# VHH binders against Probable histidinol-phosphatase: the designs that were tried, part 26

Target 1, 306 residues: Probable histidinol-phosphatase, of Schizosaccharomyces pombe (o14059)
Amino acid sequence: MPISSHSHSGQFCLHAQGKLEDVIQEAIQQGFQSFSFTEHTPRDRVEDLYPEELHLQPEDLFKTFDEYVNEARRLKQNYGDQINILIGAETEYIRPESVELLKSLNTKYNLDYFVGSVHHVNSIPIDFSPELWQKALQHVGNNPEQLFIDYFEHQYDLMQRLHPLVIGHFDLICLFAPEDAKEVFKNSKSVWELIQRNIKYAVSYGGIFEINTSAFRKGWKTAYPQQRLLELMVEQGAQLTLSDDSHGPHQVGLNYHLAKSYLDKCGITSLCMIEKGPDGNGTVVKNVTVDNVWSKFVGTNGITNT
Below, E stands for the ipSAE of ESMFold2; O stands for the ipSAE of OpenDDE; V2 stands for 0.75 times the mean of E and O plus 0.25 times the DockQ between their complexes.

## First folded at step 9 (VHH; framework vhh_7nfr_2)

Design j1 (from k6 with T50V; at its last look DockQ between E and O 0.71; V2 from the best seeds 0.00; counts 0 for: pae E 2.5 > 2, unsure alone 63.2 < 65)
Fold by ESMFold2, look of step 9:
Structure j1 (fold): chain B 306 residues (1-306), chain A 122 residues (1-122)
Amino acid sequence: as target 1 above (306 residues)
Amino acid sequence: QVQLQESGGGLVQPGGSLRLSCAASGFTFSSYYMYWVRQAPGEGREWVSVINSGGDSTYYADSVKGRFTIARDNVKNTLYLLMDSLKSDDTAVYYCAAPFEDYYGSRSFDSWGQGTQVTVSS
């Protein structure tokens, strides 16, 4: 019975589709046993708005997030007997000060967990467009090695100061990297030392790395993380979970058949599922087999996609 | 696949009016905020107007506020921009846009169509 630890909806995300209720209904129909709501956290500065948000003010983002939490709680009350629902958020780490905002959101809403994601390097988006990725590269003197170093240093700072339970799309920095930058990534001793440090640190506090299938819909032949990184995570004793990073009902369970093939190729037989603690506070991590995760899965999203 | 087809541009005198249309297909039009953006000669693209999915909230750049009106018809899957009191500064190619990921995951605020030329000549 499938799981997803990371999702979005068009109700609270301008570039997604469908209501949050449509998303959870689709997960139920596909046979999911657990599905987490993890909408993006608000940003508090005008310069941190994405291009699709330039008609808004930061205050609008906070209002939207409040509406998200209220709707997520309503849906958990209505559907929680049919499917395990966790209510969390995906971080927007832009600068070191971002962590204080994230902590304040957790204090206010008592979220179940964060997906700890880095979408900016030196306050410049790296997963929005190739043009902004190039701007981030230019900021570090057109030195791809330094860009990768900064990405993993930001990831490390987020890990150290927030301890997000789920580590989002570990290698997102590679999404728009051209081939020559990918060769630098592959061959840099400095970058791989930071990668090892970050994996080891997350393992030390019980962090869980997501296998994120959204990479497939973006043209990758693997999920996030790529195979070499996934193998290193296993070698270091990391715990793994699964997500579709869905942006609407059409993306729930999208490419999960590709993910199964990828996990089989890498020899992965166990994943983590996240649940509420025994008394309804905190979270508990439960091991589930890959066979169990795909049992009773009836989703076909992505199988005949073009 | 997503398709956006702009029309209604042309050559107009200062103070004139035009109505632009954008025919949308390949996605659930009524679920998205829709945007008009424009690109003047030698400039980057800039946002002009935004409308929410239901059509009841509209936003305008300061340079066009009071002169332009955005609207949508969710039955016909069509976005409109009514432009009044046109000025030479409004000369540009106008594109409708949505905040989609493309096949490679890019969310650039780019046009998905050919655009429609508006020329205000004095």
Scores: ipSAE 0.384, ipTM 0.730, lowest interface PAE 2.5, mean pLDDT 91
Fold by OpenDDE, look of step 9:
Structure j1 (fold): chain B 306 residues (1-306), chain A 122 residues (1-122)
Amino acid sequence: as target 1 above (306 residues)
Amino acid sequence: QVQLQESGGGLVQPGGSLRLSCAASGFTFSSYYMYWVRQAPGEGREWVSVINSGGDSTYYADSVKGRFTIARDNVKNTLYLLMDSLKSDDTAVYYCAAPFEDYYGSRSFDSWGQGTQVTVSS
């Protein structure tokens, strides 16, 4: 029975599809035993809005997030007997000041957990388009090593200050990296020292790294993270969870068959499932076998490439 | 593949009206917010109007508010823009767009057709 620790819907994300209810119904239909809602946290500055959000103000994002949490709670109440539902959020760490906003959101909404994600380097989106990735590169003097360093420094800051339970798509910075930059990534001692630091720190506070299958639909041969990183995580004693990072019902469980192959290749036999803590307070992490996760999986999204 | 095809533009006098259409295919139209944007000669692209997937929420730039009406038909996969009380400043190429993520994971707000020319002149 599959799990997902990271997901989105078209109801609350402009570049996603489907209602939040459609998403959870799809998860139930596919036989998921656990599914987390983790919509993006709002942003409080106009300059941080994406092109598709030009009609909006920061206040609109906060309203949307409020509506998201309320809907998530409603759905949890309605479908919680059929599937384990967690209500979290994926971080938008744009700058150090973002952490204060994230903490305030946690205080206000009492979220189950955060997916600690970094989508910006020096306030520039690095996962939106190749063009913006290049802009981020230019910002650091066209030095790819520095770009990677900054990314992992951002990630480290986020982890230190927020301690997100799930570390989202660890090597997202590589998504739009050109081949020459990828070579720098692979060969940079400095970058890998930071990577090791970040992994070690996350392990130290009980962070869980997600195997994120969205990489497959984005053309990767592996999930997030890439194999060298995943192996390093395992060596460091990292706990792992599984996420589809779905942006609509059509992507729930998408490419989970590829994820299975990837995990097998890497010798991974156990994953973590997040549950509510006792009396509904906090969260607990339950170990599940890879075989269990893929048992009774009936969804077509999990067995076909789209 | 995603296809957006705008139509309905033309030459009109100030105070006139036009109705633009955008035929959409290659994606689940009913699942996305849809946008009208325009670009005047020598100027950058600007958003004109936005409608949510269900059509129950609409947004307008200040420059067109009260004059333009965005609508959609999810059965026909068609986006509309009703333009009333047209002004010379409305002269531009009008495009429909949607927020997509392509196969490579790239998000784009530039997925539009050839556009349709709207010219408002005496």
Scores: ipSAE 0.511, ipTM 0.803, lowest interface PAE 0.8, mean pLDDT 93
ESMFold2 (binder alone), look of step 9: mean pLDDT 77; pTM 0.771

Design j2 (from j1 with A98V; at its last look DockQ between E and O 0.82; V2 from the best seeds 0.00; counts 0 for: pae E 2.6 > 2)
Fold by ESMFold2, look of step 9:
Structure j2 (fold): chain B 306 residues (1-306), chain A 122 residues (1-122)
Amino acid sequence: as target 1 above (306 residues)
Amino acid sequence: QVQLQESGGGLVQPGGSLRLSCAASGFTFSSYYMYWVRQAPGEGREWVSVINSGGDSTYYADSVKGRFTIARDNVKNTLYLLMDSLKSDDTAVYYCAVPFEDYYGSRSFDSWGQGTQVTVSS
């Protein structure tokens, strides 16, 4: 029975499609047993607005997030007997000060959990476009090793100070990396020491690494994380979960058939499912088999006719 | 692939009116926010107006509020900008834009058409 720990909608995200209700209805139709709403956290500085947000002020982002939480609660009330709905957020870690903002949001809304994601390195977006990725590289003197080091140091700071339950797209920094930078990534002792440190730390506090299928729609042969990282996570005793990182109903369950094949190839037979506790308070983490996760899955997104 | 084609620009006198159009194809037009931006000679790009996917929320830069109206036709996949009470400061190339994410995850918000020139004689 499928699960997703990480999702978005066009109602609260300008580059996504569909209403949040459309997203949950699609998940129900596809047989999902658990589905998390995890819209992006607001940013509090004007320089942190994306190009599509230039008509907004940071205060508008906070208003949008408030509306998101209200709508998510309404949908949980209306659909919660058909599907387990979790209400969380995906972090926007831009700088060390971001963590205090994230803590304040959790205090205000009592979110079920965070997806701990790093979308900026040294305050520069690394998953928006190749041009901005190159700008982030230039900021560190065109040294890809240093860019990777900074990414994993940001991830570590987020882990240490927030303890996000789900670790989002672990190797997102590689999305727009050109081939020569990817070779640096593969061969850097310094970077892999930090990777091992971060995995060990997340394991120590019970963090769960997501298998994120959005990498497939972005042309990868793997999910996030790539196979070598996934193998290291397993060796370190890491817990794993699943997500589509959907940006609309058309992406719910997208490429889950590819994710099944990837997990089979890697010998992964167990995942974590995150659900509400028995009284509807807090979260519980339940180990489930890969075969059980794909049971009753009837989604067709990403499946083509021949 | 996303295709945006602007039209309707021209030479007008101060106080005049123009209606710009943006024909859109290659994506599900009715699912996205749409934007008008402009670039005057020797200046950076400036946002002008934004409309949500359903057309019921609109936004305007302070410099154009009360004079410009954004609209969309989701049946014809067309975005409009009705420009009234034009001033010399409105002289610019006008572009439509969409926050679209391509196959590789790159956001093509700056994927604009050729633009349409609006010139207001002072």
Scores: ipSAE 0.405, ipTM 0.723, lowest interface PAE 2.6, mean pLDDT 90
Fold by OpenDDE, look of step 9:
Structure j2 (fold): chain B 306 residues (1-306), chain A 122 residues (1-122)
Amino acid sequence: as target 1 above (306 residues)
Amino acid sequence: QVQLQESGGGLVQPGGSLRLSCAASGFTFSSYYMYWVRQAPGEGREWVSVINSGGDSTYYADSVKGRFTIARDNVKNTLYLLMDSLKSDDTAVYYCAVPFEDYYGSRSFDSWGQGTQVTVSS
């Protein structure tokens, strides 16, 4: 029975598909035992809007997020007997000041948890396009090592200040890295020291690293994170969860078969499932076996090259 | 692959009307917001109008508000732009656009068509 700790819908994300209700129905149909709604947090500055958001203002994003939380609650009430539903959010950490907004959102909506994600380095998106990744590189003097350093410093700041329960796509910075930059990533002592630091810190406060299968549909041979990182996480005592990072019903559980192979290759035998705490207070993390997660999985989206 | 094909442009006099169409293919049309954008000579691309996936929400740039109407037919995979009371300043190449993530994970907000020329001149 599969799980996903990170997902999106077209109802509340402009580059995703399907209603939130369609997403959860698909999850139920596939036999998911746990599924988390984790739409993106809003952004409060006009300069942080994406190209497809030119018609919007920051206040519109906040309205959208409000509608998301309300809809998520409705769906949890309606479908919670069939599937474990968590209501969270994926962070938009754009700059240090972003944390203030994230905290305010948590206070206002009492979310189950955050997926701690960094999509920006020095306020420049690094997972939007190769072009913007290059822009981020240029911002740091065309020094890929510095770009990676900054990314993991951002991640560290986010973790220290917010303690997100789930660490999202740990090595997202590598998505659009050219081959030469990837070599720098692999060989940089300084970068890997920061990586170790970040992993250690997350482990220290009970953070969970997601195995994010969206990497497969983006052409990777592994999930997020890559194997060397995953091995390091395991060595450090990291807890792991599984996410499809689906952007619509068509991606729910997508490439989970590849994830299984990847986990087997890495010797991973257990994952974490997030549940609501007693009396609805907080969250609890339960260990589930990899075999259990893939048991009775009727995935309609299980096999794809894209 | 995503394909967008704009049509319906032409030469009109000020105060005239045109209806643009965008034929979409290669993606689930009914699942996405759709956009009209335009680019005048020597200027950057600007958004004109946006419609949500279901068609129940529409947005307009201030410059075209009250004059243009965006619509969509999800059965025909077609986006429309009704342009009334056209002005000389509306002269531009008009494109339809969609926010989309490709095979490599690259997000894009662009047109995959050639656009359609709208010229408003007396």
Scores: ipSAE 0.482, ipTM 0.790, lowest interface PAE 0.9, mean pLDDT 93
ESMFold2 (binder alone), look of step 9: mean pLDDT 79; pTM 0.788

Design j3 (from j1 with S108G; at its last look DockQ between E and O 0.72; V2 from the best seeds 0.00; counts 0 for: pae E 2.2 > 2)
Fold by OpenDDE, look of step 9:
Structure j3 (fold): chain B 306 residues (1-306), chain A 122 residues (1-122)
Amino acid sequence: as target 1 above (306 residues)
Amino acid sequence: QVQLQESGGGLVQPGGSLRLSCAASGFTFSSYYMYWVRQAPGEGREWVSVINSGGDSTYYADSVKGRFTIARDNVKNTLYLLMDSLKSDDTAVYYCAAPFEDYYGSRGFDSWGQGTQVTVSS
């Protein structure tokens, strides 16, 4: 029975599709045993709005997030007997000051957990387009190594200050990296020292790294993270979870068959499933076997449509 | 593959009206917000109007508010822009767009059509 620790909907994300209810119904239909809602946290500055959001103000994002949490709670109440539902959020760490906003959101909404994600380096989006990735590169003097360093420093700051339970797409910075930059990534001792630091820190406080299958639909041969990183995580005693990072019902469980192959290749036999604590407070992490996760998996999204 | 095809542009006098259309295919049209954007000569692209997936919420740039009306037909997979009281400053190439993520992971408006030219001149 599959799980997903990271997902989105078109109802609350402009570049996604489908209602939140459609998403959970799809998950139930496919036989998911656990599914987490994790919409993006709002942003409080106009300059941080994405192109698709230029018609909005920060206040609109906060309103949307409020509506998201309320809807998520409603759906949990209605479908929670059929599937384990968690209500979280994916972080928008844009600058150090972002953490204060994230903490305030957690206080206000009492979320189950955060997916700790970094989508910006020096306040510039690095996963939106190749062009913006290049802009981020230019900002650091066209030094790819520095760009990677800054990314993992941002990630480290986020982890230290917020301790997100799930670490989202660990190597997202590589998504739009050109080949020459990828070579720098592979060969940079400095970058890998930071990677080791970040993995070690996350392990120390009980963070879980997601195997994120959205990489496959974006053209990768692996999930997030890439194999060398995944091996390092395992070596360091990291706990792993599975996420589709779906942006609508059509992507729920998408390419999970590829994820299975990837995990098998890497010798991974166990994953983590997140549940609510015994008294409804906090979360607990349970180990599930890879065989269990892929048992009784049904649905058409299990295989990519190419 | 995603396809967007704009039409309905042309030459019109100030105060005139035009109706633009955008034919969409290759994606679930009814599931996405849709946008009209425009680019005037020598200027950057600017958003003009946005409509949610269901069509019950619409947004307009201040420059066109009260003059333009965005609409959609989800059965026909078509987006519309009704432009009234046109001004010379409305002269631009008009594009329709959707904010979805493409195959490569980009969320930019890269799936635009060729656009349709609107010229407002005496």
Scores: ipSAE 0.312, ipTM 0.705, lowest interface PAE 1.5, mean pLDDT 92
Fold by ESMFold2, look of step 9:
Structure j3 (fold): chain B 306 residues (1-306), chain A 122 residues (1-122)
Amino acid sequence: as target 1 above (306 residues)
Amino acid sequence: QVQLQESGGGLVQPGGSLRLSCAASGFTFSSYYMYWVRQAPGEGREWVSVINSGGDSTYYADSVKGRFTIARDNVKNTLYLLMDSLKSDDTAVYYCAAPFEDYYGSRGFDSWGQGTQVTVSS
């Protein structure tokens, strides 16, 4: 029965589609056993707004997040007998000060967990467009190695100070990297030392790396993380989970058949499922087999009607 | 495939009016926020106005507030910008936009058409 540890909706995210209720109804229809709501955390400065948010103020983002938590709780009450629902958030780490904001959100809302994601390097988006990725590169003197180093240093700071349970799209920095930067990534001893450090650290506190299928819809031949990174994670004893990073009901379970093939090729037979703790506090991590995750998958996204 | 095509631009005198249109196809238009963006010669793109999916919330840049009106027709899949009291500073190419991901995940927030030129000259 499928699981997803990372999702969004058009109700609370401008670049997504559909209502959060539509998303959970689709997950139920496809036979999911666990599905986490993890909308993006608000940003507190005007300069941190994405281009689609320029008509807004940071205060609007905090209002939207409050509305998200209220709706998520309503849906958990209404649908929690049919599917395991966790209520968390996906981090927006922009600056070192971002972590204090993230902690304050958790204190205010008592979130179940964070998806610990880095979408900015040196406060510049790296997953919005190739143009902004190039701006991030220019900021470090057009040195791709330094850009990658900074990304993994930001990831490390987030890990150390927040201990996010789920580590989001580990190698997102590669999404818009041109071919010459990809060669630098592949061959940099300095970058791979930081990668090993970050994996080892997450393992030490029980962090779980997501297998994120959104990479397939963005043209990748693998999920996040790429195969070499996934192999290193397994070698280091990492725990793994699954997500669609859905941005609407049309993306729930999308490309999960590709994820199955990818995991089979990598020899991965076990994943983690996250549940609420028995006393209502914290989370519990359970091992599930890859075969079990797909055993009753009846997803219709991408199904031909011929 | 998503297509956005702008029209209705032209040459007008200061104080004049124009109505821009954006024909949308290849997606469920009524499900998305829509944007007008403009680019003056030698400048970067500047957001002008935003309308939510249902058309009941509208937003305007300070430079156009009170003079421009954004609207949408979800039956005809068309976005509009009614421009009144035009000034020379409004001279730009106007694009409509939505926050779609392209084939490799870019949300570049760009129009899919050539835009439509608005020129306000004394």
Scores: ipSAE 0.444, ipTM 0.762, lowest interface PAE 2.2, mean pLDDT 90
ESMFold2 (binder alone), look of step 9: mean pLDDT 78; pTM 0.776

Design j4 (from k6 with T50I; at its last look DockQ between E and O 0.75; V2 from the best seeds 0.00; counts 0 for: pae E 2.3 > 2)
Fold by ESMFold2, look of step 9:
Structure j4 (fold): chain B 306 residues (1-306), chain A 122 residues (1-122)
Amino acid sequence: as target 1 above (306 residues)
Amino acid sequence: QVQLQESGGGLVQPGGSLRLSCAASGFTFSSYYMYWVRQAPGEGREWVSIINSGGDSTYYADSVKGRFTIARDNVKNTLYLLMDSLKSDDTAVYYCAAPFEDYYGSRSFDSWGQGTQVTVSS
């Protein structure tokens, strides 16, 4: 029975589609046993607005997040007997001060967990477009190794100060990296030392790395993380979970058949499912077999007719 | 895959009116906010007007409020901008846009089509 620990909707995310209710209804129809709502956290500075947020002020982002939590709670009340629903958020770590904002949101809303994601390096978006990725590179003197180092240092700071339960798309920094930068990533001992440090740290506090299928829809031959990173995570005793990082009903369970093949190739037989605790408080982590996750999967997203 | 085709621009006198259209294909038009953005010669891009997916919420830059009207037809997958009381400083190339993520993961607001030229001159 499928699971997803990371999702979005067009109701609360401008670059996504559909209502949050459409998303959960699709997950139910596909036979998901667990599905997490994890909309993006608001940002509190005008310079942190994305290019598509032209009509918005930071105050609008906080209003939108409040509306998200209210709708998520309504849906959990209405659908919670049919599917395990968790209500969390995906972090926006932009600068060290971002962590205090994230903590305040958790205090205000009592979120189930964070997906700990880094979408900016040195306050410059790295997953918006190739052009902004190049701007982030230029900021560090056109030195790809330094850009990767800064990414993983930001990830480490987020891990140390927030302890996000789920570590989002571990290697997102590679999404728009050109081939010469990818070669630097592959061969840098300094970067891989930081990767090992970050994996060990997450393991030490019980963090769970997501296998994120959105990489497939963006043209990758693997999920996030790439195979070498996934192998290192397993070697270091990391816990793994699954997500579609869906941005609308059309992406729920998208390319999960490719994820199955990828996990089989890497010898992965177990994943973690995150659920509410027995009394409805906190979270618990359960092991599920890869075979069980796919045994009743009936989703057709990403499957072309035979 | 995605196509946004602006049309309806032209040369008009100050005080005149013009109606821009944007034909959309290759994505689910009715699911997205739609935007009009303009760029005058030698200047950066400036947002003009925004409409939500259902068409019931509209936003206007202060420079065009009361003069421009945005609308959409979700059956025809077409976005409109009705421009009244045109001034010389409305002269620009006008573009339509939507905030979707393409199949490479790049968001659309970092690339632009050809647009349609609006020239207000005596």
Scores: ipSAE 0.426, ipTM 0.749, lowest interface PAE 2.3, mean pLDDT 91
Fold by OpenDDE, look of step 9:
Structure j4 (fold): chain B 306 residues (1-306), chain A 122 residues (1-122)
Amino acid sequence: as target 1 above (306 residues)
Amino acid sequence: QVQLQESGGGLVQPGGSLRLSCAASGFTFSSYYMYWVRQAPGEGREWVSIINSGGDSTYYADSVKGRFTIARDNVKNTLYLLMDSLKSDDTAVYYCAAPFEDYYGSRSFDSWGQGTQVTVSS
């Protein structure tokens, strides 16, 4: 019975597919026991709009997010008897001021939790394209070590100020890193000190690190995070959850078979499932075995490569 | 694999009309917003018109508003651009695009066809 703590839909994300209802129906069909809606938080500045959003204004993003939350609530009401549904959001931490917006959203919508993600370094997207990653590199004087440092400093700031329950794709900064930059990442004592700090801090407040399978369809041999990081997390007492980061029904549970192999390789035997707290207040984290998560898994997405 | 193929371009006089088509395959066409973009010589790419997945919402750049009409046929997997009252400034290569993430994780408009040339000249 699989779980996903991080997902998107085409209804509320321009580069995703399918209605939110299609997504949850697919999850139910595949035998998911828990599934979280976690659409991107809106952005309040025009300069932060992505190329596909150039026809929009920040107000449009806020409207879209409002519609998302309402739809998510409707779906939870209608399908909640069949599957555990959480209503969260994935953060857009673009700059320190982003945290104020995130907090305001939480106050307004009373979300179950945030997926704490950093998609920008110094306000430049690092997961949109290789070109923008290079732009981010250029911004820091073509020093890959500094780029990594800045990324983990952003992540640390986000964690300190918002305490997101789920830490999203911990090493996303490596996605478009060229080979030479990857070598710097591997060998930088400074970077790994920050990594250790961030892991330790997240563990200290009860943060959960996601095993994110979207890395597989992006060409990685591992999920997020890479193996060295995952091992370090485990050593530090980290709790882990599973996410498909699906962008539509066709990606619900996608490459979960690869995730299973990866977890087995790393000696991981338990994951965390998020549930609503007592009386509907807050959230609770329950441990589930890896065997349970993959038990009675029905669906082609979970057993086939993209 | 994603394939987009534009057609319908040509030479037309100012004030004339053209109808562009884009044949799409390799993805669930009906699930995505679709875009028309254009690139004039020596200039960058600019969005021209956008249509949502269902076709009930359309958007236009200010430069083409009131003159161009975007439409789609989700059964035929085809995107259209009706261009009326064409001006010399409309001269460009026109591309259709979808904003989905590719295999490598890029969400930029990299899934383009070859484009179709539109030339407006007296």
Scores: ipSAE 0.485, ipTM 0.789, lowest interface PAE 1.2, mean pLDDT 93
ESMFold2 (binder alone), look of step 9: mean pLDDT 79; pTM 0.787

